# VH-VL binders against q5slc1, part 23

Target 1, 112 residues: q5slc1
Amino acid sequence: MGALRGRWAEEEALRFLLGKGYRLLWRNRRTPFGEVDLFMEKDGVYVVVEVKQRASARFGAPLEAITPGKVRRLLQSARFLLGRDDLPVRLEAVLVHGTPKDFRLEHLVLEL
Short names: E, the ipSAE of ESMFold2; O, the ipSAE of ESMFold2 at other seeds; V2, 0.75 times the mean of E and O plus 0.25 times the DockQ between their complexes.

## First folded at step 9 (VH-VL; framework fv_recibokibart)

Design u3 (at its last look DockQ between E and O 0.76; V2 from the best seeds 0.00; counts 0 for: pae O 3.5 > 2)
Fold by ESMFold2 at other seeds, look of step 9:
Structure u3 (fold): chain C 112 residues (1-112), chain A 121 residues (1-121), chain B 108 residues (1-108)
Amino acid sequence: as target 1 above (112 residues)
Amino acid sequence: QVQLVQSGAEVKKPGASVKVSCKASGYTFTDYWMHWAKQAPGQGLEWIGEIYPNSGDTNYAQKFQGRVTMTRDTSISTAYMELSRLRSDDTAVYYCARDSPTIFGDWFDPWGQGTLVTVSS
Amino acid sequence: QIVLTQSPGTLSLSPGERATLSCRASQSVSNSYLAWYQQKPGQAPRLWIYDASSRATGIPDRFSGSGSGTDFTLTISRLEPEDFATYYCQQYDSSPWTFGQGTKLEIK
């Protein structure tokens, strides 16, 4: 019941990335171009992370493309949050398959 | 052209079952989730569930769990939805629709033309 | 589940007028995971807008989508006769996927 008041999948994604040495800069930030779930940094690269919950049956399915419009909005959001456009930025996804009690993660680097 | 063609209208009695088909063409049938939705007369759209044709894996809306079965035949690029123990409020147009091709999307394009199922005594 | 409530239920306007259709979500819809569909009587729904603001292929630029969080709109800047139909919003942020009940856009 307590998990119903927040995005549990985002919490699990954040825990996972922190465990991989990512540093959190901002969370759930609105920009003129959209919302950024997690804005992080790893080894001098800024990372926009999109978190998507999916059903358990979708785990391991072939990867689909990200839309060009989504790529543009995420990159514009990163530049807005940084206040400059000359820093390295990477787009990543964490797909959280299942339920709070039974889930699996896929961590993906998105092609730009 | 990407196209979904559904089977024809059905008239059934309460307690019976119905099986609607959806034949896909113009794309790789096994690569995209297929969804089914219900539209009762004069009403909006309601999601029933989905199937991944490659694996046959399914997810059903709780309201339909236990009464719906989704299957497919990959040799003829056809998805099926069977609804059992029919009742009068199952009278509706049933649509198949292809999932979006994107990692974050779950919008539906294209849709089949719809299949009217009428449940009456 | 996320309930989508569209308003108005029926919108009566004349060709050439501006239309604004509202879709309100019962909880925040993240990253604009919202689509719009057009449906004419006797026809299947057709994808119109995805990701809240992106037009599907072939959709005229008089259609625009906007909004985030719980409040989304579909705007038609200048109505054409072919635009009179029912419009549905759909969210894909949280399963089960849900649709609004529709706004019927009809000729006054």
Scores: ipSAE 0.311, ipTM 0.793, lowest interface PAE 3.5, mean pLDDT 88
Fold by ESMFold2, look of step 9:
Structure u3 (fold): chain C 112 residues (1-112), chain A 121 residues (1-121), chain B 108 residues (1-108)
Amino acid sequence: as target 1 above (112 residues)
Amino acid sequence: QVQLVQSGAEVKKPGASVKVSCKASGYTFTDYWMHWAKQAPGQGLEWIGEIYPNSGDTNYAQKFQGRVTMTRDTSISTAYMELSRLRSDDTAVYYCARDSPTIFGDWFDPWGQGTLVTVSS
Amino acid sequence: QIVLTQSPGTLSLSPGERATLSCRASQSVSNSYLAWYQQKPGQAPRLWIYDASSRATGIPDRFSGSGSGTDFTLTISRLEPEDFATYYCQQYDSSPWTFGQGTKLEIK
């Protein structure tokens, strides 16, 4: 019952992706290259999912870039967790806009 | 290159309003959120709110709701913060700051030089 | 909202010493959505560290950031005279964005 305390946006993102048929492999996993929020699988592809809470007014704003450094760290983390580098991996984001009582989600596939 | 230049110091009486400007240069003003922060004398930083210059959408810290209004003029790449019903504890340096250029970031870089607002009888 | 508590409030050290500045969050800050700023008297804050551990452009490698969850640290491996300033942490995991109250690093 206490699972939502302090991590509400991530819990909502996970619930949303599970409802879309994603399969959870690991969450909140630390690697030498950083932490991975959600590590999932969909249709034979491994997915690193980054979760970010944003203000409600930011919903639908134009997509901003992801830094090359963050892309590199997320990909390195995925390969570390898999123990191999020959599997398909993609990066996704779930932007959670608002508050626990009044939020909307944006689900993005990140262009590398 | 990227710069934020704020309007000059203001001296106001309690109950008045003040409007601080922040002129942006060296980047596309409408593409990035602009933030405002308060620093009272000898104190730390306090986030006031933000505006998205493209849409004019705003989000204010609850402490400032009802007294702060953020606006912008995209033709001159300038953001504004207006604080009404001034009190003596509104005496502070007010900063504008640009949001980061990434979807995961909300760090502030660069900052304006600050505008001292003094509220005294 | 997420409250950031910095410690110590004031840290008195000499050039050449190692400094450790702490920032504790009232709840977990996901994916190191934490930045550090340096501020000298009469100046605006300057971005120093972002994403908990990435140095901003031009920041010397004697500065390093680390931590995750609720505990974050800014470390200066060997203090230079120019490093004496006030340092603020800021979280950007959950709106409203919040700052720590600052750690003043002063020369002993």
Scores: ipSAE 0.346, ipTM 0.804, lowest interface PAE 3.3, mean pLDDT 88
ESMFold2 (binder alone), look of step 9: mean pLDDT 93; pTM 0.946

Design u4 (at its last look DockQ between E and O 0.20; V2 from the best seeds 0.00; counts 0 for: pae O 5.2 > 2, placed apart)
Fold by ESMFold2 at other seeds, look of step 9:
Structure u4 (fold): chain C 112 residues (1-112), chain A 121 residues (1-121), chain B 108 residues (1-108)
Amino acid sequence: as target 1 above (112 residues)
Amino acid sequence: QVQLVQSGAEVKKPGASVKVSCKASGYTFTDYWMHWAKQAPGQGLEWIGEINPNSGDTNYAQKFQGRVTMTRDTSISTAYMELSRLRSDDTAVYYCARDSPTIFGDWFDPWGQGTLVTVSS
Amino acid sequence: QIVLTQSPGTLSLSPGERATLSCRASQSVSSSYLAWYQQKPGQAPRLWIYEASSRATGIPDRFSGSGSGTDFTLTISRLEPEDFATYYCQQYDSSPWTFGQGTKLEIK
């Protein structure tokens, strides 16, 4: 998400996922394929988690369509971080709606 | 049809302030961050900052902090950018642009038509 | 801050020729977070390419974007008169969002 937007949103997303039993491996990690916000593990599956701060407080606010190319690049990032390509990987997002004082989280598992 | 319409050109003296407006239509104004960018004559584009029109929260590029203020009026779906203590190198076209978010990033679509601000003595 | 450097600054070509515009980043950018805009004199920028290679609605298939890491290109396979404009790349991988300085594609 970068430095200016989403510092508080990323902290809340991390707290939320840790509470769900996820384990944090890396945070804000650069790869040749881009920056990964949170790289985590749950039940033997490695998880690339992107955190997005939404303008709207409502769930279901519009998102632009996600392309297969974007999914592929995220998988390449995971493969790079793991140093191998034979481990199970899942893509997830945490959408943070609202403000630091009044926010809601939407946790999505993304189709691969 | 999604559209952003900006206020007209302004001529200002050094030391003054200018407030540019950007009226949105064709979409839910509070669902998308609004961005502002500067283009000096013959130059490229420079990001100034953004506002969350739902909350009013702002983030400014470090270069503009202390001189820029972004606000909005949700009742008329309008965003504003005010630049104070104007100087000659503030002469530029200023654009508003809507955030087009995906889960993984933001490009700008659409853009307002631009507002020329000229700072002259 | 990620600096985007475009080359060449000006590219002079004739209709029917192929154009290749370069955008180089100071650090790696995910191709999902790279966009291109077209701007004609007196007009606002228009979204042209997003996610490095996806054409915006209504953009002709003679435009193709490609690249990864630090090197991205915009290619126009056969120039039409309406293609002569300035093109900017933009990254949205890391805030603050930054633009390249532009490549002016002009008629020879």
Scores: ipSAE 0.137, ipTM 0.703, lowest interface PAE 5.2, mean pLDDT 85
Fold by ESMFold2, look of step 9:
Structure u4 (fold): chain C 112 residues (1-112), chain A 121 residues (1-121), chain B 108 residues (1-108)
Amino acid sequence: as target 1 above (112 residues)
Amino acid sequence: QVQLVQSGAEVKKPGASVKVSCKASGYTFTDYWMHWAKQAPGQGLEWIGEINPNSGDTNYAQKFQGRVTMTRDTSISTAYMELSRLRSDDTAVYYCARDSPTIFGDWFDPWGQGTLVTVSS
Amino acid sequence: QIVLTQSPGTLSLSPGERATLSCRASQSVSSSYLAWYQQKPGQAPRLWIYEASSRATGIPDRFSGSGSGTDFTLTISRLEPEDFATYYCQQYDSSPWTFGQGTKLEIK
């Protein structure tokens, strides 16, 4: 296996989060505001998880490392999928570095 | 004012190496990954690879693996791309470009002005 | 590796007309991970659209990007003389990052 593939990264991210006790609600959902890779739940909190495949780790601060437009679109997508706008939502990222045969994960909680 | 200024045009013979420089100004050099791209005459853009100026870590496109080396000198805010064992189809304009600051982004802004490398016997 | 195929290769139009430039990916690309660049002869590419639909600073609102999955579009609602250039799409979903071959938008 020499090629990087985005679909495999989502599968590995999902397996990782399920192993951490997250519950999957939806995956790969398109909304009028954008796409949601994984929409999950943990301890009564709804979680939008963005999965990004990278060859290597990147430096970035939570929230400050993500565009304000992307934050807004993810939150709007969560509210669209829930059908209401009064529930707490957390944004998270799983960065998947490497290839399907040799990868590492970085799991981040993003400030809202 | 964010700016990337590249070294001048090069004429090389087949089998030689070329080292192109890219000097950054107007921002903190070590905070952004640097990318390199190739544009052969009359052709589109092809990504070559990237370097983290802080760590020196690199990732290269498979097509260039084994012939490209990317380095940097943080004391002068300069990135370098060296291409070895040159052949005629390496004739192209080579660009450096700054990565986005986000953990999700890899769009490029700004770009250097480009460096023409001509490989001719 | 994700191949981006742009169409048409050349688009000949007059100022005032609407332009539609297509970028098709060989596999699904998140709209968060698609960008467009403008390039004029003898110049470096310039960031135009990022995250499929977000305009870079200073880009006129006659430019809009859209799309998801494998199909992405750059639309120019009313062409101005300065808009005639080559446009490239770029994906940054899966390494290696790749560009389309370009659409040359030329004056009729």
Scores: ipSAE 0.296, ipTM 0.790, lowest interface PAE 3.6, mean pLDDT 87
ESMFold2 (binder alone), look of step 9: mean pLDDT 92; pTM 0.937

Design u5 (at its last look DockQ between E and O 0.26; V2 from the best seeds 0.00; counts 0 for: pae O 4.4 > 2)
Fold by ESMFold2 at other seeds, look of step 9:
Structure u5 (fold): chain C 112 residues (1-112), chain A 121 residues (1-121), chain B 108 residues (1-108)
Amino acid sequence: as target 1 above (112 residues)
Amino acid sequence: QVQLVQSGAEVKKPGASVKVSCKASGYTFTDYWMHWAKQAPGQGLEWIGEINPNSGDTNYAQKFQGRVTMTRDTSISTAYMELSRLRSDDTAVYYCARDSPTIFGDWFDPWGQGTLVTVSS
Amino acid sequence: QIVLTQSPGTLSLSPGERATLSCRASQSVSSSYLAWYQQKPGQAPRLWIYDASSRATGIPDRFSGSGSGTDFTLTISRLEPEDFATYYCQQYDNSPWTFGQGTKLEIK
């Protein structure tokens, strides 16, 4: 997410996840494998959360499939941030639909 | 069969305005941000800005702020870029490109074929 | 904004040689948000590599992308005549979206 697009969306995503009992560890952290939008923890599981501002106002709008290479890089980022590779990690996304005045959030847990 | 088809080449005088169209087909127009880029003769690509075709919200590169206006007509799945107060260094090919997002990133695909705008006296 | 600097500006090689094109960012860019485009004269740019290392549909496996942080590379293991073109890197990690100035890969 850049400073012009998605800053408000990231704040709303963070607020939403904090309200669901997630704990924030880091945000916008750079690693050799990429930047992690939100790095959080819930019930002993570490969570890489990506925030995406959607053009569509509707839930379920099409997205391209995630590649195995991308999954590997996200896991590498988590391991880098944790300093170890034996902790449970989950990948999630928060899709933000609409505008700062009128938005809805779609929360996804990613299998890949 | 996703494609973007742009309006034809334009010749303009300095001080005029130009409005380039980009008609989308083969997908839901309002689901994807639309971008515009400039390529001056012999030069690289330069991002001009973007429009959310659902909301109409726009973001422009600072260099173009104040001279560019991006709009859309959702009933005909068409995006527009208007550049005002034209000068000779606005002579370029202008491209539209669709933002093709994944959850974890996006890229520009497809691109329109480009519209040559020539500004001359 | 993130400035992408490509090097070299022009790369003169012969068919059969290995090409290495560099893209350096002014600040760290997530690999997820780095793409490469090929452009031939008179044509629109075409998506070549996305996600730093994933080939777009139909792109030959002699093309590979790599890198992270500020340093990204496009490698062509064995140049074919059709590979001579200009290549641009692009970041979409931070708005405004920016392109490198291009590397022209020309036949020697």
Scores: ipSAE 0.254, ipTM 0.739, lowest interface PAE 4.4, mean pLDDT 85
Fold by ESMFold2, look of step 9:
Structure u5 (fold): chain C 112 residues (1-112), chain A 121 residues (1-121), chain B 108 residues (1-108)
Amino acid sequence: as target 1 above (112 residues)
Amino acid sequence: QVQLVQSGAEVKKPGASVKVSCKASGYTFTDYWMHWAKQAPGQGLEWIGEINPNSGDTNYAQKFQGRVTMTRDTSISTAYMELSRLRSDDTAVYYCARDSPTIFGDWFDPWGQGTLVTVSS
Amino acid sequence: QIVLTQSPGTLSLSPGERATLSCRASQSVSSSYLAWYQQKPGQAPRLWIYDASSRATGIPDRFSGSGSGTDFTLTISRLEPEDFATYYCQQYDNSPWTFGQGTKLEIK
């Protein structure tokens, strides 16, 4: 239990996405371009899922942009993990607001 | 240019309160969370908390809960941090810093110039 | 909370040398949610690197950040006189946001 303490938001994001019919391929995979939190598949599309813990006060705030550098690194990581660059890939986020005992989720599809 | 300008140095006695101001310019004040950090003499940086200047919502580090209050005045683009029941280990430079503009960012850019608060008898 | 430990505490080098500053996290830092700041005496910290490896605007390309998980580095390929300062790492994976204790890079 102590070994998973720092990843609680990721565990909740994973449970949420599994409940929505996503299939987990890999988690916490390091690539030359960074770490991928969750690499999943839904309806024939590969999905890079970024998980971010935030304070509860941030729930429902206006959607902020993702940096172009972050987008590029996430796409490069997907290509690395798949070993090819011709498959459909989607970038999603799960924002987990609050604490392990009192949290809320936002699930977002990010524009590439 | 984006700037954060803080109020001047303060000398306080133990048990008093201090209120530090942070005036923002060069951007839309209400679009970015504002953070506060402490740097004791010769020490590193410690996050105190944050405020959403639009809503007024706050989140404080546990260590400071109950002694810190963060507020803002949107009409003058200014954030405030008040620290009560001061003690000698509150002697530090206090910084405001703007949150990054991205979903996944919580790095701080820019920082205010810092406000030295000295607590002495 | 995630504790960041920087090493060495002080690094004494000469201009022209290569510097490597280490930041180690007590828990894995997801998606490289790590920044580096430079601070000179009497000045506020300044953002230097974000997302572990991305340089902030105007930061010279002699600075590079790398790492993931628990181990991160800031490398300066050839030190310039203006690079001597204290450098802090910061994580923004989980609240509360935390900083390393700093590495002071000083002239030998």
Scores: ipSAE 0.386, ipTM 0.815, lowest interface PAE 3.0, mean pLDDT 88
ESMFold2 (binder alone), look of step 9: mean pLDDT 93; pTM 0.941

Design u6 (at its last look DockQ between E and O 0.51; V2 from the best seeds 0.00; counts 0 for: pae O 2.8 > 2)
Fold by ESMFold2 at other seeds, look of step 9:
Structure u6 (fold): chain C 112 residues (1-112), chain A 121 residues (1-121), chain B 108 residues (1-108)
Amino acid sequence: as target 1 above (112 residues)
Amino acid sequence: QVQLVQSGAEVKKPGASVKVSCKASGYTFTDYWMHWAKQAPGQGLEWIGEINPNSGDTNYAQKFQGRVTMTRDTSISTAYMELSRLRSDDTAVYYCARDSPTIFGDWFDPWGQGTLVTVSS
Amino acid sequence: QIVLTQSPGTLSLSPGERATLSCRASQSVSSSYLAWYQQKPGQAPRLWIYDASDRATGIPDRFSGSGSGTDFTLTISRLEPEDFATYYCQQYDSSPWTFGQGTKLEIK
């Protein structure tokens, strides 16, 4: 119907970040190193945002935040999209817990 | 060594119930979601649902909603899946599997050895 | 829910050949939230590839995963006898988590 073949959690994450003053530069951008969910800007800093839907409606701290391989691919993708490697890039995550009718968001800055 | 050990094979009649256990060792049981999957003879894998061993929260696939109950006993690091009102097409190997260790993952590693449930009259 | 359709259903090849296994999703699977499993008869599935392209520990580099959006592939560059098995894809982008129906890779 009105929902396209896309990720509902990504739509909610985007709305949330736009409401926090982030600016969207690119979305679902394919690079040789992988796909970037949201490539954004906040206060002069480029931000790669990964969005993950989790089935639980409750927040929790996972044992590991992000794999080294995923960090590498996200940074390589940012460098590709910017066309240069000398700009600061921050990695963030939005975890969307639950279902379209009953969800909670967790917004994290990922440590490199 | 991370390991999931499941209970033994079961033979049931239609209309009965079965409760499969999955004992975890080699890691902190309450830190990882536990999943259950079905594999009918000669067929592929089908996700049944998941349980958070810490909170007890569950999510079930719609096909199994109303017939499946997942529980756990944290004192013995054991998850359970109970399937009620058994039908002949419930004949399958049932697996438990541990969720991945990252915030971006829901791949399954490791898997239990599987429990064959045969429903036959 | 996201339906994963694997092709071909059965792939008959000889050791030394290249294999290409396809997994197509009914909806976009963003950020490559896709895994592959190997299963041999009488055994549990084993994690092979995660995040579309990352090999699990101990998986030989002749295995590579790729793809994005709705189309994903598992490639085996040079088949070894131990590679003949059934391979399943799985998505973890949107609950419920779902599997493909499998591709049986059999020796010719």
Scores: ipSAE 0.436, ipTM 0.825, lowest interface PAE 2.8, mean pLDDT 88
Fold by ESMFold2, look of step 9:
Structure u6 (fold): chain C 112 residues (1-112), chain A 121 residues (1-121), chain B 108 residues (1-108)
Amino acid sequence: as target 1 above (112 residues)
Amino acid sequence: QVQLVQSGAEVKKPGASVKVSCKASGYTFTDYWMHWAKQAPGQGLEWIGEINPNSGDTNYAQKFQGRVTMTRDTSISTAYMELSRLRSDDTAVYYCARDSPTIFGDWFDPWGQGTLVTVSS
Amino acid sequence: QIVLTQSPGTLSLSPGERATLSCRASQSVSSSYLAWYQQKPGQAPRLWIYDASDRATGIPDRFSGSGSGTDFTLTISRLEPEDFATYYCQQYDSSPWTFGQGTKLEIK
C-alpha cells in the first residue's frame, strides 16, 4: 500500500491554483527560515502560498491578521529557494474551510 | 490584562447536563473565537469545539457532536458550553481558551482556570 | 484526525540538565501549525511555543522548538527549577485540533 504524507487541504489548494494558471515550482520545501507549503509562479511573479485548513463556519468571516514575523519568514524562505533577492515575490493564502467531503476555498493576497 | 474566568465545579448524575460559563475581560470579546477543551483526570487535553462570539457560529469535534452546545452572551462577554446526556467518562476539567489573533493560527492563549465536572452515580 | 504521540511519558532530570521532548504526528503536519503548552498541577495550560519554533511572550530562550513533517521536538538547554511541569504539543493543521498525551518533566 502507498504511504500518504500530504495534507488534503494542500492538495485541494494546489488543484485550485493550477486551475487558475499558476505553475508549481516546489511544495513542502523546508528552509532555514521555515517551511513553504506551495512555491508557485504566475505571470512572472513568484508566489509563496500558505495553506491553512479551517472549520467550515469560518468561511466568509472578517479577515484576521498575519504576523510580521510570519511575513518575514515566508519572504526569507522565498529568497532562499530562489537563491537571489531581486525577483518579484508575492505572498498569498488559500484558506480551506471544512472537511475533505465538504469544503470551500478562500484565496487571498496578503497585504503586508 | 486578558482574563478568562470560568464558573465553579459541578457534580452531576449520569444522564444530566452541565453548562459551564467563561467570562472574558481585557479584550474585545467579539474579535476572537473561543475554544473549549476537556482534560480527564490524569489525562491529556482534548479539543471540543469553537464558537464565534460575534455571529454565534460553532464547530464541534465529531465525538461531541449532538451532545455539546456552545453559546454566548455578548452583553456580558461570556461564552457557554453545555454538555448533555452526561456519562462517567465525561468527568474532567473543562477549559475555555481564546483563539490566536492570526488567520493561520489556532493555538490558544489565554486559557480559563478550568471547571471540574464530576459525573457519578 | 491527526494523533500526536509524545515521548517519553515521563522524563526525570535534574536542574542544569538538557531536556528533549518528542511529539510525533500520525500524518504530516506543517511546521507552521504546531504549538507547545506547559501545565503545572492545578493550573491551566500556558502557551509556550507556537508555529513549531516561535516562543510565546516572556518564554525564556532556553526553550526551543523544532521539527517538521511528523517529528517535532521541544528542547530545554539548561533546566531551571520552574521548568518541571507537563508539556503538551498541539496541532492545528487539520481539524479537529488535537493534543499529545503529554510528557511529564519531573525532578530526579
Scores: ipSAE 0.632, ipTM 0.876, lowest interface PAE 1.7, mean pLDDT 90
ESMFold2 (binder alone), look of step 9: mean pLDDT 93; pTM 0.942
ESMFold2, look of step 10: ipSAE 0.458; ipTM 0.829
ESMFold2 (binder alone), look of step 10: mean pLDDT 92; pTM 0.940
ESMFold2 at other seeds, look of step 10: ipSAE 0.320; ipTM 0.778

